# Ledger of designs, part 26: VHH binders against q9lmt1

Target 1, 351 residues: q9lmt1
Amino acid sequence: MLEKESDLTAMEKPNNKHAADSFSSEDLVSPVKKAKKSEEVSGGGEAVAAVGNREAEEDKPSFVSEEKKEFLVEADVAEDKGARHTMEDVWVVLPDASLDFPGTLRCAHFAIYDGHGGRLAAEFAKKHLHLNVLSAGLPRELLDVKVAKKAILEGFRKTDELLLQKSVSGGWQDGATAVCVWILDQKVFVANIGDAKAVLARSSTTNELGNHTEAGNPLKAIVLTREHKAIYPQERSRIQKSGGVISSNGRLQGRLEVSRAFGDRHFKKFGVSATPDIHAFELTERENFMILGCDGLWEVFGPSDAVGFVQKLLKEGLHVSTVSRRLVKEAVKERRCKDNCTAIVIVFKRV
Key: E = the ipSAE of ESMFold2; O = the ipSAE of OpenDDE; V2 = 0.75 times the mean of E and O plus 0.25 times the DockQ between their complexes.

## First folded at step 5 (VHH)

Design c08 (framework vhh_7ocj_1)
Fold by ESMFold2-Fast, scan of step 5:
Structure c08 (fold): chain B 351 residues (1-351), chain A 123 residues (1-123)
Amino acid sequence: as target 1 above (351 residues)
Amino acid sequence: QVQLVESGGGLVQAGGSLRLSCAASGFTFSSYAMGWYRQAPGKQRELVAAIYSGGSTRYGDFVKGRFTISRGNAKNTVYLQMNSLSVEDTAVYYCAAEYTTEIGDFYYTEDYWGQGTQVTVSS
């Protein structure tokens, strides 16, 4: 039991190097030799028969047993290029990422990867991170918070290791930030590298006779992620120790604003890290929803403003798919977000 | 300053037993969760057993009923009793210590790792 375990995050550059170093690249070698033969026998074919990314991500049906959990998780994503020529944001929406086995913990997974210098690092992370986290021992039957955090840390490390190998062989140097969520049973894990954010909308406690004295049910915006920018003291120290230079506008070698990312092969020697901060918390009736967004969203929305915007639409009875689209439309069209803008809204409904 | 020193590994015949020890120094042992992990060549590191500061335990599925973890807070030592060993238990076994502390509005988890001790089970 981890009775004392509640919320965890790695504020500084984590001293988990030795833990990460215990895994080898060979551990993630795909069984390609048998994959071809299995493909011939696979009666179901490829699940990616759908042309849309959202449809492809949701090719798995929602399992009946998971609908009967204490909470229902509803989520959707919206994206827009803004004023950019290309879309380098990539996302994952898996409301049910559980293995279909008796005793398997409910697992939902959501992520935004914000690519820079190209889309390849974000695409690699989308394809491999969750698989690497599962392979590293993410709990599937009984939740152990320490084991879950170790699996997430190792998944990030292994994903970056394999991504860097691919970048060398492919001759590219793309990078990507990440904000990732796993919901295991009744606990949420939030992991981030870079400057994407996760914000939680949480109900205030009752007072005086156990009821609200304020109008309505106010929601507080809680920022669940710490941004990793080169200018921040903890990050700056790592960069300077590695011989990196931070320009007056806050960019590593005049280029990177972020100090942690997948990829960015040429900046790894200057202290760019793929080690995430991880924050965990319990789902109760107080947690209403979460908003995940790339830096483009958060440039034009403060956390409280975003929570208020989403809350208003949800109170009007709009579905999460409409809410996410309205949030991104507001950011791009009314608030003039010029960057790629991607948002995932995750709603917790008590059954 | 922080040090974890494993001992008790070695070569044993299938069906035999080994007792691993991990002596800890440089931190407040009684406050930390202690664990044993293992890694075989070409495999990912996996949890073998964990024991928390309150004495509760957790085991990996492949070792339940065969292995027992325990701790001696007075000696700053964690133990792994391994019974009914099989060839599949062959791996390097690592001792780990974990502690979560509050820093502002966040919880930070510290971990420390030993150098590992080889366990080889022959048929």
Scores: ipSAE 0.000, ipTM 0.120, lowest interface PAE 15.7, mean pLDDT 75

Design c09 (framework vhh_7ocj_1)
Fold by ESMFold2-Fast, scan of step 5:
Order: structure tokens, then sequence, then C-alpha cells
Structure c09 (fold): chain B 351 residues (1-351), chain A 123 residues (1-123)
């Protein structure tokens, strides 16, 4: 492979998409049906639905001391199907995700699932992943970073296991990439499979002259996720060990650009994995906000560009719900994003 | 927009030479590592040659001494000079660009690939 060098920050753009139009072949994927069968699972399932209730859900309990709840998390989502006929992205916005498994440790959870070949895998992951992570031992009383990471890994594994069983019984091949965030106490955990991205906006304490920075100085964009594509050296090696072949256009078995996803039952034997990369960091005064986006957003926004766009709107006093909608509108209307475009903006506010 | 456009492929007799060119646009060429890969029918894609932003080079074992990679940053172009060609060199040749950033101990890699150019070496 090419030597990896990081001399200068170049303008970055996502290369390709695993869009459903790339899988219109009768050989690999069947046409998706919009038949909604209602999973009929008790508890949850529509928890992210009420946009109007978000501000109330972000209020901290009056009995909690400031020492334990130093940051208030404000978040919202926006979506647009772009030039596509269907919407295969799904999302989760849970500022207090621990209601079904109560404990002293407050948990916030956010996710975007980008479906391909239909939306069934994305919908399954939305319904089951967080519950499987909780059931696998995500900390509820005392934060242990290693225990949290182990629970996330097991949750992804269990979710894919159950999803694949359902795909066999249901006769479908749908797949989905994922970018997921859990905020436990003062720590953030980011897990991803595929090519969706999470970007953090972090402030600097000094300018180029060594002086303290003032409010409103540009924020640094930090990419928290690594894309999983078949052409990357580590992924290529793993795929080859599984007997998979990378076609001349860089796609696994000529079809998938991504090397990791939930579902994609037919491609599991060729090395498609649901094992996430997990990145954890502590919230401090420097962390301002995060942007989660599907590959459609990142095709038309570089990380620094997206951070600058969001920062400008936040400085104008706009609420996160307006900011997320303006970001997606800019992507689709002004920057001509043709794919499904979904973004979650998560703002960390001192209280 | 990012583009890598290969040229210079074609049919050549064994023992002959070809020079491939790859014209790049839409990114800061001088910062990227550039490389050539090839894929023959029924075989895995393999590295032919790479040249890094600092000018160092790497070659696949089967082309050492016969092929030379070079770059012209002023022209945003990478070249592959192929000498002493054999039938075993027959493949589609792909131009690739790669840039890796380290952010807080995490590596983000951006890759671009050309459409490929056919090289056929007859006996």
Amino acid sequence: as target 1 above (351 residues)
Amino acid sequence: QVQLVESGGGLVQAGGSLRLSCAASGFTFSSYAMGWYRQAPGKQRELVAAIYSGGSTRYGDFVKGRFTISRGNAKNTVYLQMNSLSVEDTAVYYCAAEYTKEVEGFYYTEDYWGQGTQVTVSS
C-alpha cells in the first residue's frame, strides 16, 4: 500500500457511496418493500419521535448536584432524502436513554444508520442496538471505560447476530452502516462501522501568537471515526483472508464499497464485519459540539467546513434544532447532495 | 471535484516499453502519496509502485529494476515508466492517491482511485 503521510491538511471529501442505486442488480438485492409490519416489541420503538419534547427531556433533575451534571447536552436531527426516491437513513436521539434501565449514571445516546439495499437492517439496528448494549453491561451506576467498551462491542455483535437470523427467515439482504454515540457521565464513546462520520469541534486555548483565544475564534474539527472501506490496507487484508475479492473499482465482490456493516448477509462470508471501532474521550471546557452524518453529508461538507458552518449559526444564537435543519438544507439545496442526507448536531453547554 | 485520469496504456510486444501518466485534480497533489496498482484477470490487485510526498519510492518485487515511478508536482501528474515488459505484466493499471491524517491518536485516511488503463503485452 501507499505510505501514510499527514504533512498538510488538504480539503477532504468522501469518495464514493454504497447507495442503493449501486445495488439495483437483481442478482444481489431484491427491490425493497415499504410494507411496515410493526415489530410489536413492547417498550421503546418510538422513543425518538417527539421533536417538540426535546427541550424538556434535556432538563437535568433538580436533585442532582452541579458536580455530577456539569454539562447539559442539547441535540437535534435533520434529514432529507436528496434526489433519492426513498429514505433509508434512520436515527436515534435520546438525551436520556437510561429510562428503561434506571441507574444513577445518566446516559445520552445518538445514532445514524445508513441503509443500503433497503431500510430493514437500519430499522432493526435502531430498535435493538442500544438495548443490546445496555443488556451487555453498559455501566449504569459507576463508569468503567473498559466495561463500557466491552458492552458496546458485545451489543454490536449481538445485534448483527439477531439481525442476520431475521434476514434469513424474512428472505432479505439489507445492510446498514452506523455511527453511534453514548455519553456516560462526562465521557463520550463513539462507535462506527462503515463510512458515516462523527466530527468533534474543539476550542483552542491560544492563538498563533501564543495569546489566549477569545470567544468566537475558529474551532478545530476532529474526525472521531475511521472509515471502513474494502480498499484500505487493514480491511483489504481481512477481506482477502475471508476469501473476498476486491474488484477493479474498489468494491468488495464488485458491489460493496464499505467493508463493515450490519446485515449484508450474502457478503458476510467475504469479510463484511459488524465489529466497530470505538473512540472514547472526556468532555472538558474545550469540547463545543459534535456533528454525526451519513456519507451523504460528508460528500459535500469537509469536516472543518461543517464545523465552521455550525459554529457560525450557534454564534448567531440559533437553537440546535434550527442549526441541524440549516446544515442539511445547505447540503441538499446549495451543495447539491443527491443521496439521503441525515445529520445530528450535539451541543455541549455548561450549566 | 477529485479526478485521477490515467493514460498511456495499450498493446505492446514483450521486451517493449510503455509510460503511464495519471493527471490529478481537485486536491493538494503535493501532499498526497501517489501509487500504481495493477489487477490481472482472476488475480488480486497488487501494488506496482508508490511515491510519497517526500519523494521516497517503493516497488513490488516483480517490477524492481524494470519500472520507475516519478511525480511532477508542478503538473499534478504521476508517471510509471515500464521497461522490459513481459506477458505477466498484462493487467489493468490503476492510479491511486492517499493522504493520512492523525487526529488525537486516530488515523483518518482519504483514498482516491482512477478508472484504470489496460496494458496488454503480447508474446
Scores: ipSAE 0.000, ipTM 0.115, lowest interface PAE 15.5, mean pLDDT 76

Design c10 (framework vhh_7ocj_1)
Fold by ESMFold2-Fast, scan of step 5:
Structure c10 (fold): chain B 351 residues (1-351), chain A 123 residues (1-123)
Amino acid sequence: as target 1 above (351 residues)
Amino acid sequence: QVQLVESGGGLVQAGGSLRLSCAASGFTFSSYAMGWYRQAPGKQRELVAAIYSGGSTRYGDFVKGRFTISRGNAKNTVYLQMNSLSVEDTAVYYCAAEYTKEVGSFYYTEDYWGQGTQVTVSS
């Protein structure tokens, strides 16, 4: 919040409205998640914090689905500011979203929102997207894949519509990319806008017949998301049709690298879209885990490398909470990620 | 080094009052919005009160009329005066600081949190 008591100019009025919208109890999903996020943000406030001993919680999972299902879902998140002074990433980890939204169909939900120009768009998406998807008709009793995809599309559209109204009234222009996952029964839906990425670790039939010792990584990394950058031909064409200009460095109006995001109020007229790509797949014995990450993670980890890193730690018996923290710590401390770095690891346990 | 240190928590009987203080250091206090959050066992962390650098305030519906947030810029301290306390106010109370910087066409937000202070209201 750029709120200064000594500066009462016209810029102070938008900042005051902006500040009023920034503090919200309703942006918090659960006490465990908020407490954990606060500690991670506090840790990220100091360069030394990532060396701090978080291994006291190493052997305890933070989120586990223990319902009698064919697949159990364990997931956790870790985040670090990197070399930045601000943390603009926010996340959602709901291994059993049915606790908040009653229904007989299993529903798990995970998301990373990578804010740019501030946190307000990311915080809005965290608070409203899943609710808007549910309100648009996400199945709660029996899975209908077409209905689920339509609900996700409408949820993204409605969230951006409401977010833009709030950004106008609040005088802010924040934006956010998103990678979002819903697990309904045995089917996974991955939706993304921007350059955050979801990677699946999947067993190979060939490797299952072999000894699984080649290079120490028998799992295949499958990228489930298509990045939306202004420089890519299809996105560039859409932007230019909207009257947008791509600069020589590949940025929309010289500013924005991504072509799709929530918010970015001033760039909507130039073709910034909140329409996601949606990929759906069935959970089988071949799907081992997923890694969701903001662009900061993927700048220093290739998909296969990240899968190998996570697989090694899981094979050593480490809990998903420890695995996610070590992944982010490796990215920031050993691989020198300078941007905000957030990752969610989602492990599929076959019963 | 940014630091927020809460004080003033404790045990109080229903109908009583407490005043929480949060001493801030390591940043330009007057430029930051300050807030109080609370978290009760088994519940989500929720906003209790916020005060912005311009002096405007916001309160959670369940504390309006009972709690008052204020700031002392000269002392780098934010306060929460809690009156007419009930057992439902029992929680760990957290001090928070938020600042949004405009750089070019973007806003960057810094958030800082204290360690929390326990408030227990007995029947």
Scores: ipSAE 0.000, ipTM 0.151, lowest interface PAE 16.8, mean pLDDT 75

Design c11 (framework vhh_7ocj_1)
Fold by ESMFold2-Fast, scan of step 5:
Structure c11 (fold): chain B 351 residues (1-351), chain A 123 residues (1-123)
Amino acid sequence: as target 1 above (351 residues)
Amino acid sequence: QVQLVESGGGLVQAGGSLRLSCAASGFTFSSYAMGWYRQAPGKQRELVAAIYSGGSTRYGDFVKGRFTISRGNAKNTVYLQMNSLSVEDTAVYYCAAEYTREVGTFYYTEDYWGQGTQVTVSS
């Protein structure tokens, strides 16, 4: 989508002659130290530490060799306008993004852009962000985690730079939030601006002994993104330092709820930033699936509820395309989501 | 204080062998995946070999069958045995340590890198 259709059909020619090897760990061991709420954690990007992980410390994974296992990534999207007259969400589903820019490193890319004030900023980001990330040095042959993170950060900066130039010449001021995923070999990179969210479902324990867990295979919902809303203390402080005023209902200059977005040309002087938080992690047998969703999805689904909903459907043997459609249908029809509702479900299959 | 110190690099003739060592300190070595990367002038850094805490290994396509990675947890050291060296193996070789942590509800990957050691293979 970021390049001509001929680039997406370049699959007729070998784009990935050799599987790229990646540096990774089989072991997931929780730290003994308590995490402080709202503490910034740098590990493949900016992440905000939350509540301590006592349960994870007690449920340490067994050391098992996973050398011979591979992951197949299967994903699909569903969308619904809700009660809105227009659809301002746009999305990207590229299970093999190497087709856009041929290289030996396998790459998957998924994104949701939630437009506000029109859809032009979201459409621009959909068309240009992945291209700009690739141009900034996203690895195409062999993975280097630090290079990948720098490329994503630079891609966001360049995309907003070009978008703002286009908005000036075109006389528009649309904005868009973003949640974006790149899967490079066996590592996942999650980048976000605004209030869209990515949630990971991770195996914490197995119930082979029959009496330790009420559910047989419990999945824990891990929030991979920090929302950027003007009402939140860290964002509020940054906005106020820039001379911005946040109204009693939590909106910048009485209008904008989010504190980071692409575009929003007139709000940049008040501290609206297109700098993403970037989070990186390794795929192991414990990571089952991810859910990407716009704010409309997350207003009616808590992370644990969404994970439980998707897990149940996957256990019933439903395909990811059916699962994503059922999730959005549940949000809009049963849970009464009134906003645009878009969700991408990404399933990690063990082969 | 986290440190990774490489040793064993140098000049060898094609067809020869070298053994690289990386001494680690300042972290729980046995819990980390350890790896060797290399970077030749004008090229991107690439994975040569990795060994996980459980003992499983991964190799870059061009070194399979020629190089062997191993670890000594008691000595906090990872090794790379390089056999049948060719001119194309000339590069700076870097030791790396990687660990994925959970802190609260967030995942992050922690990595550490050595300063590198030069390997030069003459024709």
Scores: ipSAE 0.000, ipTM 0.193, lowest interface PAE 13.6, mean pLDDT 76

Design c12 (framework vhh_7ocj_1)
Fold by ESMFold2-Fast, scan of step 5:
Structure c12 (fold): chain B 351 residues (1-351), chain A 123 residues (1-123)
Amino acid sequence: as target 1 above (351 residues)
Amino acid sequence: QVQLVESGGGLVQAGGSLRLSCAASGFTFSSYAMGWYRQAPGKQRELVAAIYSGGSTRYGDFVKGRFTISRGNAKNTVYLQMNSLSVEDTAVYYCAAEYTKEVGGFYYTEDYWGQGTQVTVSS
């Protein structure tokens, strides 16, 4: 079944299940070539999906300029606890990560960790994941996409291993979902576990025949992450093979909605994985910005609506710090988000 | 070429009814989720009602029990039946079409918007 992450879907309540079950993309999507991949076993399967995604973008921009290879990355974060008494989201905003880990490659890193059952797993991931990814061989001098993906995968594995050891000695069982971004030179790597989401705002290709874009042609919203929920067929199958049971309410062992997370010590034996999906793409003049958000943001903002909201404020000349605050304020104050709400807006400026 | 054309808006007395229509062209209508949004002066745009390709519906809490969304796939049209209208329902109503497609394991959302139709409810 397809996941709909639109404004229409974000407003859904239980009575939309029949529409979701009846949905088919067969008529609108060309037959996709079969690819042998192990998406359920490791995040390596995402590499095949990333290649397929790139091939879907065969149409090149009308503008040809070497200057588009140089980008300035500007980013900021905003957070609000919503109606909750505690804040279990944590974040990372490192627009220049090379200050601590020098190299010739431009390196930027952004992440949101959405804690559940407490804040400890999210805090551990914030402190250790990037360091573990660097230690696993994240490229700092010459970009190799395969090496970068392998370093990210190993960093996630090592972080969860160390986190679980600390959870045992500390007697806690907290868990956390993650959406993480690394920008190496002109390449973006997106890694996720759980239901936090990254959305890209990409401009349309300009036609020589002219485009009637003055009526407000919005940027296209592209979801870069796959949610890992116990209810989804592939994750459900993986969990059941591990001896896990998914209750009638869609929760692993009656408790967890997500099928992948850091921590959740007692659920690892039932198939909760810290293996991320990893997607990579090239920065061009078409990529305008990204929005990273925890599930609290996305329950009240569909991807297209969030992109439109951010685009409007950026066109008004507002700084990314103000834009991120306005986005979270809109989610919590106007749209009544009840959960912790955290968002990072990452803007790509052409030099 | 995609078009969404709203009609049926206007001035109505409190307690009255209006039926909005949105005629769609340029895409495979039956595959898209269709929705109605509204925006009152000085407020953000909000979802009023949605109907998905399978016929299931969703409503905002402020209109539940009063409004009914429906679709006619043969006519490429979505409707909003608005009953028991109140002054608080005064807004510009927008038709929207949305579809999420999978390509190479990734999801891409296509959305289209109408120009809007004014609904004014007098006391």
Scores: ipSAE 0.000, ipTM 0.176, lowest interface PAE 15.8, mean pLDDT 76

Design c13 (framework vhh_7ocj_1; at its last look DockQ between E and O 0.29; V2 from the best seeds 0.52)
Fold by ESMFold2, look of step 6:
Structure c13 (fold): chain B 351 residues (1-351), chain A 123 residues (1-123)
Amino acid sequence: as target 1 above (351 residues)
Amino acid sequence: QVQLVESGGGLVQAGGSLRLSCAASGFTFSSYAMGWYRQAPGKQRELVAAIYSGGSTRYGDFVKGRFTISRGNAKNTVYLQMNSLSVEDTAVYYCAAETTKEVGDWYYTEDYWGQGTQVTVSS
């Protein structure tokens, strides 16, 4: 019996007009649409159980301590098929990612899923991962880094479990890598499986040991993700212990280059894992922006090159929507990236 | 300690060819992108060519198909084959690498440059 793609696989990019209040979080699961920037809200105070003994503002100090700094998160995505016949990248941009899990912590979510062997695994991950992370207990009231990491880990496990069941019943073999970001209040969580990459642009203190001239720009490019390829020592060890063979071309069973992915049903018994690396950091005045990209972007941009490109456009006053579009256009049109190219630019602005 | 050592520069007549080499040491060569840049007197340094760890390449617009970058991972060497040279190609050519240093869970970028090799194209 011939397999059919679901309606969720038919996507169309808007004609560059910025999305407005017509968006909802549900629109980002089905078609390709830009999300409206998150609305500003007063204060990021959180409720704690110990404070609940007195529900009033009776203890306001006569002097206000130095005010907690708030920040604005602006983000957008761009994509291009490049020279490929198909588009197998899928993305998520949710500046407000609360869904049906309300709470006092702001919650934002961004992801790129780079599909291989078809789009079905990437589309499944787009539809289910964030909901599974929320359901696994992603903090919504009291920020707890260990609890958040555990929820993300369980979300990946559950998503892959359900995806593999769907893959069996549907008879498909698709896989997908992922690079994901959650922002809870001022804490950023980065999770990845595979070879998509997240890069942070961070202000630096003058480096007294620097060997190169850094004319006019103090931002440092910091890679936040580790690639998962079958040839890398930790990944190779897991694969070999599971009975997998890494061929002379560097691929598991001669076929799969990445060692972690959603799906890839036939390779799971050989040690292909959906277990992510997860890291977290606090936003301060030093973090300026992040760039998430599929491997197509990073084939033609080094990390510092991409940070410099984005910073120049932001200094010219361009909106993040234009910045992301120009980054992908540069990769595909000028630098001749042949692969699918998707990038998300996430800008942090302190109040 | 990262070291990049260029060789193969010199004087060549317009229309001629030249092959530059850059021997690299002090880092895992096959894991990082390598590049060639050039700087003519009174001009800013500009990208000539880059080659990424997976073998994809990028060229400056002025190259117009005349130059080819390649890498020999077994020899830890990056090459630049320059054909159809013109006087406008006269410059000091630099080998460059962008590597990373792991600090905690983060990978900080570091840039390294060779000393440069002079290429002079005569009419």
Scores: ipSAE 0.518, ipTM 0.767, lowest interface PAE 1.7, mean pLDDT 81
Fold by OpenDDE, look of step 6:
Structure c13 (fold): chain B 351 residues (1-351), chain A 123 residues (1-123)
Amino acid sequence: as target 1 above (351 residues)
Amino acid sequence: QVQLVESGGGLVQAGGSLRLSCAASGFTFSSYAMGWYRQAPGKQRELVAAIYSGGSTRYGDFVKGRFTISRGNAKNTVYLQMNSLSVEDTAVYYCAAETTKEVGDWYYTEDYWGQGTQVTVSS
């Protein structure tokens, strides 16, 4: 039966206006001062004997022309879908990455994008990231490390922005991790988001003879990337501050393992970022090679193990294309990688 | 400080079994790999088994399916189940771990080793 209507009321809360003011202030001018003076004095002519200035042959500093130690860069890639139904990895190998951006500096670019939830984010990043980095002002004439890092950061930001717009319009929500390398003359920049890694193989001693071949000194593996996983303390704190929850399995909202990636549109509000870490170093005689790999590679190889594997093959005189293929084959066939597996091997040769 | 503590070694008869355990502590980062090596008197140290971060395993050629490496619930604990032991398996067994060491702006890989545990197989 009963109807009851009740009215509850309209409360008004109020206006407050405040206007505050204009302040103008002034011109200050001040002044000219002139001063003059003058004087004079005199002459004494003593004939000090012309001691023959033996022109000290100025030892022209032998500009030891720092022989610009030119480095050749040889690189190749291998990929295998592994036990997965689809390949979600995408890669870039550009020994000359100048594109339509002319410059005097050598520019090479190498990247692996590991897609998750699909391949679309990885493909988008492959298509746009390098262009966005170049457009953001990656140095081409005068190398400035700060400018290069800024360009890389802006390139990542712009790429993710455009990717997210595309993901909305396309109705997809894929994400991608990334490991990216730029070589500008002899300067190397490594940028990553997620858990893709770059590993540098470095000699402990500069053998004067440049022959990398002395069998005895094991190369050191140096990880040039910091992993961005939700379970790691710094990333966990950042994600939690953004309102994200990390499950007992180490996944953000029980789904995403990485804390940084391109795309992942639905996880951006929980603090997933496309801001990379950037490591920069100069090529020296100590740098032998670099391995870029997706998570699949690094699940079945440790960095030192991977360096040892590649070093052995290079010592056998194998071409970098064969080395990269054997590395991925070892990962997938021998070590039973369960995921997509992609690796780029970059060899540094002194000329 | 990184520590690897082995346990489970001892004397066993041929055909018997042992289970080695290694507990790792003091890592700043997760290990990329953990494993077992062995060194017999007068021989070089050799790989027995390794387990990688993804759970993939590798074994020395002499293992022939007799041994199994596994991880515990704790990510930094590894076990080596050794079955069908022979006198030739007599050695000091060492736990090893590959991890990252931060040094300034660099992340070096470093291998850590346990003190070893004696395994003796009697005829």
Scores: ipSAE 0.669, ipTM 0.861, lowest interface PAE 0.7, mean pLDDT 87
Fold by ESMFold2-Fast, scan of step 5:
Structure c13 (fold): chain B 351 residues (1-351), chain A 123 residues (1-123)
Amino acid sequence: as target 1 above (351 residues)
Amino acid sequence: QVQLVESGGGLVQAGGSLRLSCAASGFTFSSYAMGWYRQAPGKQRELVAAIYSGGSTRYGDFVKGRFTISRGNAKNTVYLQMNSLSVEDTAVYYCAAETTKEVGDWYYTEDYWGQGTQVTVSS
């Protein structure tokens, strides 16, 4: 009894990895409902239909790249309104963006835009951001990391500029957060504004005692984004320098929880920014999959729990469209997510 | 820097109740999921209850209807109310948090555990 307690409170030993059970996915209360999957269509089924007309084709690959490179990219999205009357999340799933914009580099693009105060800012970002990033010089022939990052920054700036002009002429003030991914050749670029989050599942390297069983090496969850909330010290300081006031409940001018967003025209003078943080990394055999989610997903899933949940379903051989739908269903039905809930699962298969 | 300090364990008779508390420090408590795990002698550690940043909860099948997890964000504390205790609930109970640690330009998840508090149910 005491021996086990002291084992956990002492310096963590490398040999007690089996005792380091965290918030990994526990499927104890998730009953199987695999019969007639088409009858269990929720917001995710509508999303699949909108993109590829595939809500009834759970057995077919979703958005698989045909490019014979080191990695194949397979991805799908699911969404649910939660307890809300409106759906203000929008998304982009382009596993092969070169189909519409020809180039020789592998180019994949995924994004979630979480609207607030209405859907118009999110819809504008979905329609224009990728085009503006391409127009700003996103590499299509030969990868240059600095050029790619510069194009992404300029794309965000230009999108917000044009969006604000549209909001003035249209008489609306909607805003949207964004988490965006571009995969160029063997590099992943993650850009975010606001509180949507990207999480990577990556194989551990220090498990020398790792098993050769079906369970394989454990996956580590890595958070790829830094959230922009008005209450966080760096953002609070920037907002206050701009003359903005943060209320005791952590909201800019008593209204906005986030400190960065597209749109929010009336809050720009108080320091709401559309400048993203950009993180870039190399794809290797260690990167297994990514989960992109709006704040609604992450309010009811910790990063390691989400990685464990997705890994379990993938090991069962489930299609990525089914995996994304099951993730959102778990968030809304079992974990009582009340906000709009949207998730994209991106799987990297080594070839 | 991150610390989790459990309290409220002890000896109780079958059918009784206990309330465990876990005081957290060193991270933005309201942004992270908190959990309670238990480990009985000769057995693996198992999830008892979890509470997410949005307030949603999850329970192990063996405690559903008997235990309630809650959080007080203003006090940086997570609680486990244990009712209708049985001998099978005898274990060391651990408070857990998953936070993030910045290493270079990465935010690795990092699990933190309290020292544990003993719960013993007699008869």
Scores: ipSAE 0.222, ipTM 0.676, lowest interface PAE 4.4, mean pLDDT 79
ESMFold2 (binder alone), look of step 6: mean pLDDT 83; pTM 0.827

